# VH-VL binders against o60147: the designs that were tried, part 331

Target 1, 175 residues: o60147
Amino acid sequence: MLEKNKYLYIFRHIQTNQVLLSQGNVLKKTALFQLPYPLQKPVAPNGMRPAKLRKDHWVPLLKVEFPNESMFQSVFMQLLNYRKYRSVQPLTSDLLKLPIPVRRRKIMRQEVPNTIADLADILNKEKFPENSVRLQLSDKSDSEYADWPPSVQIDSEEIKLSRGFREKTTVDEAR
Below, E stands for the ipSAE of ESMFold2; O stands for the ipSAE of OpenDDE; V2 stands for 0.75 times the mean of E and O plus 0.25 times the DockQ between their complexes.

## First folded at step 15 (VH-VL)

Design og24 (framework fv_lerdelimumab; at its last look DockQ between E and O 0.03; V2 from the best seeds 0.00; counts 0 for: pae O 10.6 > 2, placed apart)
Fold by ESMFold2, look of step 15:
Structure og24 (fold): chain C 175 residues (1-175), chain A 121 residues (1-121), chain B 109 residues (1-109)
Amino acid sequence: as target 1 above (175 residues)
Amino acid sequence: EVQLVESGGGVVQPGRSLRLSCAASGFTFSSYGMHWVRQAPGKGLEWVAVISWDGSNKYYADSVKGRFTISRDNSKNTLYLQMDSLRAEDTAVYYCAKDEGYKSGWYFDYWGQGTLVTVSS
Amino acid sequence: SSELTQDPAVSVALGQTVRITCQGDSLRSSSASWYQQKPGQAPVLVIYGSNNRPSGIPDRFSGSSSGNTASLTITGAQAEDEADYYCNSRDTSGNHLVVFGGGTKLTVL
C-alpha cells in the first residue's frame, strides 16, 4: 500500500507579485482571504482583496511535493503564519519615506522572495528525512533567495504550464 | 518618552458593547503593528488582537472573533477595540502594546497601564 | 501545540540564582520573550529573542533556549525581582499569532 503524495502550490500575481498559497493546483475563491482587508470606501488601494478571483491574473511560482499529509499540513500552516507575522511587522525607515501607494507596491514586490525565504526557513527547522521533499520552480533562479536543507531536492526542470499547475491530459491515439 | 494610554473601560451588562481607545505618543505610530492583550482578574495574560500599520491586516484570538473589531486612526495616533456582545469571561484589564519587531519572535517593548472592563449582571 | 507551559510558582533565597522555564512546541521555531509583572502594574519586557536584554534591564537577567524550552535566569536575586514572569512566542501551528505562558510567580525569600 502506497501513501499518496501531497502538494503545496504557490501562485504569484502577474502585476503586483503578491503570493497565494493553495492546497490544490487550481486556486479557490477562498484563497483571496490571504490578501489584505479591502478598504471599501473610497475605492480600495491596489493589492487589496478583490471581489472576484481572476484566475488569468495568477501564475505558478512553485510547487512542493511532500510524502504525506502530516508534513504538508505542518509546512502549509507555518507558511500562512509567517505571512501574517510579516504583515504586522514595523516598517523600516526607508519605507516610511515613501508615499503610501509607492510603499505598498514595494512591500508587495517583496512577497515572492520573502515567501521563498520563509519556506526554506521552515524546512531548515523541520527534521524531515533527506531528499523527502521535492521543489519545482517556474524560475530556477528564485531558489537563490534561500539556502535549502538536505531534505529538499530541487527539480532541474522548471514549471512550463500555461497559467496553472494542472497538466493538460494528452489524448493517446490508439489505432 | 513612549506612552500608551488606554481608556473607555467600565462596567456593563452581558450582551452590551464598549469601545476602548489607546492614545499613543513618543513614536511614529503609523509604522507599527499594534496589539491588544487582556488579563482577567487573578489570571494570566491573553493575546486578543493585532492590526497592521495601515489597518489592512487584522487578526484575532478565537475567543473574540466575530465580536471584537480592532481598528486604528493614524491621523489621531489612536488604536481602538470595539467590543460587541460582551460576556462575563471578557472581564479583564485590557492593555495596548507596541511590537518593536523581531524576526523570529515578539518584542512588546511598551505597554499601557490598562483599562478595566467588567461584564456583570 | 499552541500552549506554553510554565511552573505556577518558584522561590529563591535573596542573592541566590533561579531559573524560570517555559515549554512548548512553538519554541522550536520561535524565539521567546519574557515579561515581568509586579502587582498592580503593566508587564515590562526583560528578555527578547530568547537571550537579548533590553536597555535598562539589569545584567542579572539572562535568557536561553534549547529544543522546546526557553529559560529566564536571575543571578543574585533581589527583593524587587519578586513578580510574575510570562513568556511568549509565536503560535507556529495555530492561528493565534501570539501565545503567552500561564505565568510563574517568583517569591524572593
Scores: ipSAE 0.808, ipTM 0.904, lowest interface PAE 0.6, mean pLDDT 88
Fold by OpenDDE, look of step 15:
Structure og24 (fold): chain C 175 residues (1-175), chain A 121 residues (1-121), chain B 109 residues (1-109)
Amino acid sequence: as target 1 above (175 residues)
Amino acid sequence: EVQLVESGGGVVQPGRSLRLSCAASGFTFSSYGMHWVRQAPGKGLEWVAVISWDGSNKYYADSVKGRFTISRDNSKNTLYLQMDSLRAEDTAVYYCAKDEGYKSGWYFDYWGQGTLVTVSS
Amino acid sequence: SSELTQDPAVSVALGQTVRITCQGDSLRSSSASWYQQKPGQAPVLVIYGSNNRPSGIPDRFSGSSSGNTASLTITGAQAEDEADYYCNSRDTSGNHLVVFGGGTKLTVL
């Protein structure tokens, strides 16, 4: 599907605010490997990687349309690298004072703003053509987490995706 | 491999009740809405009902509204259709179908083999 | 409620191209999907989102849309393509959320 190739979707977990990157609007099970914690039960609210992908637990955070697949791939890989880099950084003294579960929750809650900031940073560095990248957010206020380069056109309308996949309808909004 | 297996069909008299089941496997059942679609003998497909992933929302075709109840047990990966006040026109093969969507689309990527319900005096 | 209309029957010679069309107001705002049904079998999704093929569906199947119409095209019809074909789309009217076309019986000559 050609449509998937140039679209980055970022999903947020409804409980933990963890973030998953997706090529296309449907999350794949393999996306769970993006999470820094080992795959084990119980579910993610306890700071663990869930054993199974529950699409209903993930809501769209933003959608990015790139001019082509190559640009998408570049940004996608860079985002993953940024995430990995953060995962290996030493924890602050303040975080170390907290119990492990609390610490993990705090770290996970920062994934949304960090990911948005990372995306902006990457796009600033890439210097794509003006208005060549289309960004649509589920919440427009999330755009405030970063300064966006001229290459990014922010849509005035928020994304209308259901949990984990398709475009929302009136019925979906009632769900 | 995704599998949907319907059961509970049979012959029943008008006014009686019947409960259909659909056992799902091969996918995260609790992450998807599920549908019932029926097909009268020699006729086309007719959408019957849908239930959201968590069962919080249910919708029905006008033809069955007030008589049929769709439900699910996510712990058992099972979809149900309670059919009350059955009529002759309810005679059909009943399919359970997995919900899916693409952009503004709404479709069924997987179907069961169906179970036959015959309402006859 | 919205309706989708299809020709009840069409024929195509082996190896030729045939187009099955679905028409309805719901198609103006919703993508069409198509299902193949052979006698005694359950429907099988062949096209979704107007022109997307699920895995396992031959590339001779394609979809298109224009206005209030959607079409399924079989380029190079094979004998095994003889079946009933149904279109569907969203129905935004009332609580009847999904609508099917009446079906088209395709005969391969």
Scores: ipSAE 0.006, ipTM 0.574, lowest interface PAE 10.6, mean pLDDT 86
Fold by ESMFold2-Fast, scan of step 15:
Structure og24 (fold): chain C 175 residues (1-175), chain A 121 residues (1-121), chain B 109 residues (1-109)
Amino acid sequence: as target 1 above (175 residues)
Amino acid sequence: EVQLVESGGGVVQPGRSLRLSCAASGFTFSSYGMHWVRQAPGKGLEWVAVISWDGSNKYYADSVKGRFTISRDNSKNTLYLQMDSLRAEDTAVYYCAKDEGYKSGWYFDYWGQGTLVTVSS
Amino acid sequence: SSELTQDPAVSVALGQTVRITCQGDSLRSSSASWYQQKPGQAPVLVIYGSNNRPSGIPDRFSGSSSGNTASLTITGAQAEDEADYYCNSRDTSGNHLVVFGGGTKLTVL
């Protein structure tokens, strides 16, 4: 219904706090390739399709409305690239003494603040017009993970955590 | 003192396979992402692949995707590059490289000496 | 092909200043790093994050960036500075995580 490629939806996993990006209000199985730590067996690097996406395990984190597709594509691509860079970055010293499972859990928990910070960083570098980007969050306190540029307008109304929003997640998208 | 030492290069025929190794020392290998970068004779640097600290994430240049596989063994402080279906255009010196940055920009603070791979019929 | 553009060659007289440039849209969103490579040797990092010098790199090397262009400046070039120079940045446009410039051969006259 809504124009695709004008809206960015970001979802959060209810157990791990891992994040998925979507070019609209639906999640596709291929979005699981974004995960630094797979929820199931590791996905083969040959690009095999991931296992079943669990709709009920993902909730909206935030929604971003861009004035046009060009701005959306620029921000979306950069955000995906930031996720890849973070997945291969060096570990901080505070993580080194932790057992591997605890270490991974801590890294996963940081994906929400990291994604919000990276989004803000990208928007600060792009010289968008004042109030041209509309941001709506499920929890407005999450906006405090970053300093936002004048181009961003934060919606006063939070996203309701509803089944309808999550239920638009695609289970199987075959062509 | 940080050291990276590549090995496994040589002359191979097109369509064959070769496995490169990189022995790392002088830093906590298991804490860093590791890269392979190549350079064809008389040409510039080309990024090939990267692997995360625990091997959970791997990314490849489009030119090698589906043919090359990066892996690591943290217990041996060793990085690997499995090269399948080799082509003449894969002829290059292959460098093992350690990265240090992400916020200030991606950069390689240490490089190995390189190992030459020649794909020739 | 490289996504960052460098002039293939540049010359400088001994003791003079030379500027090597690197251009590409990726530089609007990410910083450049610079490497020196002498024949038969591995690259050596000389500048990272657009304008930072690693320990051990002479202060005659400096970096700057503006818009889609990054520059490496050598003030008072010396004979040992003769080498190939490569820039790199994050790839903000594609599936590559890292992109390199084509390289600039510096000749010290």
Scores: ipSAE 0.704, ipTM 0.838, lowest interface PAE 0.8, mean pLDDT 84
ESMFold2 (binder alone), look of step 15: mean pLDDT 89; pTM 0.926

Design og25 (framework fv_lerdelimumab; at its last look DockQ between E and O 0.03; V2 from the best seeds 0.00; counts 0 for: pae O 12.2 > 2, placed apart)
Fold by ESMFold2, look of step 15:
Formats: C-alpha cells, sequence, structure tokens
Structure og25 (fold): chain C 175 residues (1-175), chain A 121 residues (1-121), chain B 109 residues (1-109)
C-alpha cells in the first residue's frame, strides 16, 4: 500500500516558552506528562505542570512532515530522549549563580532553541533521502538555531494560525 | 575530595520495602543529576534511575519502573532510592554515581563503594 | 532498549597492547565512556566522550570510536590492568537513558 505521510507537531507555551511534542495537531492532556513533576513545596508559577491543559496557552512552534510512520516514530522517540537527557545534565556555572526561580525560568526559555537544535542534530544523523522531510515554522528565524541536513526542505511559508495547527472555519458553521 | 557513601542495604524478604541513602560531599550536590546503578552478584552493571538537580525530573529502567522511587534532599546532600515490592532479581550491590556532564554521552566520574541488597525468602 | 555488546573475555601478554570493543546502534549517536572494575571495588572511569582520559588515569589508556563501535586500548598492559571493563552510552532510540555493555574481563598473562 501507499505510504502515509506522518506529522510531528511542536507547541510552545505563550507564557513560559516550554515545549510540547505531539503526534496530533491538537494537544492531548497526556502531553503534559512531558513537563517536570511538581516539587513537594512548589515554586509558583515557573515550570510547574498545570492541572489542566489550556489550549489557548499553547501555540504552534513548528511542524515536520515525514514520508512514513517509521521515520516519524524514530525521530519522535529520539527527540523525547534528547529532552530527557538534557533535563538531567548538570547546571552550568551561569545558572548556579541565579536564584532558583530565575534559574528555572532561564532553563525553560532555552527549550525552544534546544528543541530545534536537537531536531536538527537527529535529522543530520539519520540517513533520510534528500528533501524527504518538510519543515514549517511559525517564525522562520527560528531555523537559525541549527544547521539543517539536505534531507530537510524548509517551507517558505510560515505557520499563520493563532490556535493549534488547524484553520478556523471560514464559513458560518460551528467549530 | 568528592565522596559518595551508600547505606541502607540489608537482607529483606520478597514483597518488602527498603530505602537506600547516598551521602554526598566535596562538591555542589544540588547542581548535578544523580544516578543509581546496580550489579547483581557475578553480573554486569545495570542502570537503575536518575534524578535531575532539583528533583523535578526522574527516569527509571523498565525493570524497576513503578516499584522504585528516586528522590533527593539537597539541604542534606543526600540521594535516596525507595525500593518497594522487592523481588529476588533486585538482589545486587547498589551504587550511586555522579554525572559530571558531557554533551553526547555519560561522564560518571565518581561512584560510591556500594551497599548490598539481598532479597531472599 | 538497545544493547551494547562486548566480548566476555580478552587476554593480553604483559607489556603488549590490547583493544577492548563495544558495539551497538546507540553508539552512532552517543559517545562512549569506559569503566574499570577490580574485584570487590566500585567502577572507576577511565575514558569519557569516547576518547578523553580523565586526570589521574595513566596515558596507556586511550579510546576511539567509529560507526557503531567504541574501543578502549591499553598500550603496554600491566598486571594492575587486570579487571572488568564496561562501556556505556546514551540510548536515544530506547526506553533507557543509560546503557552499559555486558563487560569484558581482561586477563594479563
Amino acid sequence: as target 1 above (175 residues)
Amino acid sequence: EVQLVESGGGVVQPGRSLRLSCAASGFTFSSYGMHWVRQAPGKGLEWVAVISWDGSNKYYADSVKGRFTISRDNSKNTLYLQMDSLRAEDTAVYYCAKDEGYKSGWYFDYWGQGTLVTVSS
Amino acid sequence: SSELTQDPAVSVALGQTVRITCQGDSLRSSSASWYQQKPGQAPVLVIYGSNNRPSGIPDRFSGSSSGNTASLTITGAQAEDEADYYCNSRDDSGNHLVVFGGGTKLTVL
């Protein structure tokens, strides 16, 4: 049978700049498990896992189109593992000098560039055919966080949607 | 001088619980991810778990997931492993290890001497 | 998770050069670190980042990597080098963050 294209959807939190990875163009509540566990004495409000998924707080960062399920699953798993690996690395000296709430905010604000760099690193190491992977960004300047392999074709058109990766209805119909 | 000292090992029956501790000194404990690694008698090294610098991220080997809980108290420079629903297969020397950090791989530069856990009926 | 494969045992004559290998798909994306363990003792790091020697490790220990294989080389093997040697890596395609090889027992003849 025909190979079905598969999409990786990546979201950014409008306030914290945390990143969530998704197989679907709409986030499920289980995606929140990608965020750090609450501490016994939580430091509000930076970096805590919210009890509820607020879809209006998560906006598109980028979308990646893969030619088949196997390539998608490989990259998705690796990307999740890269993030886990980063989460347990020792703090750098510049982070150590910061008060803990400021430190956590700085770590969260690096999630966007780090995720983009990790995606590119994975794609550079994979043996994908030239131009087989299409990347679309909400902000094209974000592509400059990394060097992309020949397998990646960066779409010239930015993602223009304000909610998720779906367009609003353009006719008089309920959503 | 960096030191890691494990304690809390002993002989327990299957299904029981045990809590291991690792006392750290000679470095800024709160800036490092910390690991538990075990070694069954006559066998090789097996990674068990890791915890991030502030305890907000924890990851486990499949063999212990759901039964073991890694934790830390940065005010006491101590790493813990709560081991519930113990099985005979959990019999091992348990080491704590410090990850110095490396971009593309692990860098476990200091290890404790280990504490023996024996699970037998 | 993926495995790291090491030969269970390797021998070397005193003063000769030996290479201990570690193979696995995870090594295509991860550097290796190597640990020496003598009986009744904790592991000791001897190589990190596939080819870096930490301070205090004799310069007869070196490391390299190519493809899915990492190697630990001991030049001029000495009696005290007799030990078990473990490699480890990240496991970016599996469920475990840390994977160890099964270990290689080095005997110095």
Scores: ipSAE 0.831, ipTM 0.926, lowest interface PAE 0.5, mean pLDDT 88
Fold by ESMFold2-Fast, scan of step 15:
Structure og25 (fold): chain C 175 residues (1-175), chain A 121 residues (1-121), chain B 109 residues (1-109)
Amino acid sequence: as target 1 above (175 residues)
Amino acid sequence: EVQLVESGGGVVQPGRSLRLSCAASGFTFSSYGMHWVRQAPGKGLEWVAVISWDGSNKYYADSVKGRFTISRDNSKNTLYLQMDSLRAEDTAVYYCAKDEGYKSGWYFDYWGQGTLVTVSS
Amino acid sequence: SSELTQDPAVSVALGQTVRITCQGDSLRSSSASWYQQKPGQAPVLVIYGSNNRPSGIPDRFSGSSSGNTASLTITGAQAEDEADYYCNSRDDSGNHLVVFGGGTKLTVL
């Protein structure tokens, strides 16, 4: 029957180095709920709401092509859960010597290597066919943050886009 | 040595509120995520909630979501659980637990002695 | 809510080997940890990361895992090993980050 999404789009924030995961090549505002440190102060007292999404502040980090929707959903969900687990993990000793704002900035900067390492960890645990998962990076040196299983093929061509995974469009944040 | 000491348990009527505290010592409290785990009389362990090192991230079990609020005061080395809209099924010993973490799993290396919460009419 | 599955009770003769099992889909991608709980006491960590022992835990305790199953083995069971044993793992079903098994009561005969 009709096959759906098999691509995972991973974005990096230009100022904080934080990472967002997306099922589509355009970020939705709800993706901001993935962030352990919101870019803007949440609204109180009526609960927390995500900060406004500035699509021009997010650039491509990595695009992953899976052979089918089932494999995509499995890896995508596991990556989201890895982010939750990391958000409550103990701090390493090097971070304890830093003031809280500097500490948070350093933690945020580690989201790129952490996401890449987590993706590789998930793919190493899953039994995927050889060369069935295709990775395309914006900076190919980022692939060095992990050891990849035989199921992964890294594209020789880097992503050359600077405005998300799409040319500048008139598509608004409400989509 | 690491110690976690819970307090605030007691007998409360359904629909009322209760606040539990956990006083931590013997480790750098502000560096660790902290959990609440409960155990109904004669039953097994049930995870309740977790809070990150600075309180920015909080997660709850579905059974308590919207009724319980986890919080911490790193200046006092104290973890809290605010329990609102209490139900009979919330009756349990509540444990404060420290999470050391692990790459592909989770584990609680230290537990408090527990504090009993009894919700009855 | 999905809990890890454990047999409710198991018995072992003094000095013999017993294996306690824990089963669930979360174990396919996450390691198990094991806790010993004696009556009226808080749980004590005995195995973490499927097969590691904390300092102070006797070497008769060991762990293993494969597929959706984790096991705690006590080789040469002693009287003081009589307790309830719980496994736990990471839960991939949304906001519920941690799941526990229902517990296994070990009786040493």
Scores: ipSAE 0.670, ipTM 0.832, lowest interface PAE 0.8, mean pLDDT 85
Fold by OpenDDE, look of step 15:
Structure og25 (fold): chain C 175 residues (1-175), chain A 121 residues (1-121), chain B 109 residues (1-109)
Amino acid sequence: as target 1 above (175 residues)
Amino acid sequence: EVQLVESGGGVVQPGRSLRLSCAASGFTFSSYGMHWVRQAPGKGLEWVAVISWDGSNKYYADSVKGRFTISRDNSKNTLYLQMDSLRAEDTAVYYCAKDEGYKSGWYFDYWGQGTLVTVSS
Amino acid sequence: SSELTQDPAVSVALGQTVRITCQGDSLRSSSASWYQQKPGQAPVLVIYGSNNRPSGIPDRFSGSSSGNTASLTITGAQAEDEADYYCNSRDDSGNHLVVFGGGTKLTVL
């Protein structure tokens, strides 16, 4: 059986392209707290943060298998920090010219490439052993958002998409 | 319209084997896990087994573990349950059920009408 | 493994409201679903994700959850609502992945 502790799953919202990180292939309700915007009642895309987690609105973006939980935890925490950092950075002049709703949507749409880039940056800095990290993407083209270090082995197969899960079912080995 | 049709039920003696089938239609069979759920006469529902969309993951209830084997053929849109070493307590209507998830939960949005398995001397 | 407990039987007068409760540790981390089963028929999903109704299910059916409990409420019970009701949830604590309650027989008076 697979050890969920060493697996990072990143999910994207099917409408807003917001990103959630998960330890293991099942999204938890608490994952919504990762979103850098206040909790709002309206459901995305009208709201910045969905009021409730609907797994059917989230699909796997990528899966990362680490050699161990420690490495996973390190990268996971760093990813969260990168996200927080971006959330407090000044907006570009181009964004400021846009109405707030449009601006927010644009920012959210950048979460996917930003997160992928962040992951690559973190992994480049970590200097893990060669081919010790396995990366699988739902869309292989997403790998182009960043340069990956030798520690990363990109899987030739794409992730099977499922609503809030790694595979096309709620059944999973991750325990 | 989603349809699940079980077959293969019947009367068997203890220790014998039986293979159930569930023919699925009306949805993308290969995209969903499938379950078997059984119900003994006059009793409640008991979960039996689950198989992932590609058959790579299987789980069983303790009561059937080691004796039952769940499998599927996605090319035929068919779910199977191989039941070996049958016991009297395995007597039940066996339902195939479509897997579905919402939030952190699991549920079965579609059920077959069931097939009766009777294990008796 | 976890278990879900239900009252074996409840009664409700026609047009009145009844609440069927399910309790178990699995409900702390997983949403409950509810199934209606009439004699000689297969179960029918009536509530999923604590309080979502599938298409075709009357709006008099509703769900709620709190702590380690989940409830199915029928507001304005009809004669056709007489049936067995089962709750279920995901169970990650043991070898089972799915657990059902023992069922509640609802009688409409």
Scores: ipSAE 0.000, ipTM 0.566, lowest interface PAE 12.2, mean pLDDT 85
ESMFold2 (binder alone), look of step 15: mean pLDDT 90; pTM 0.927

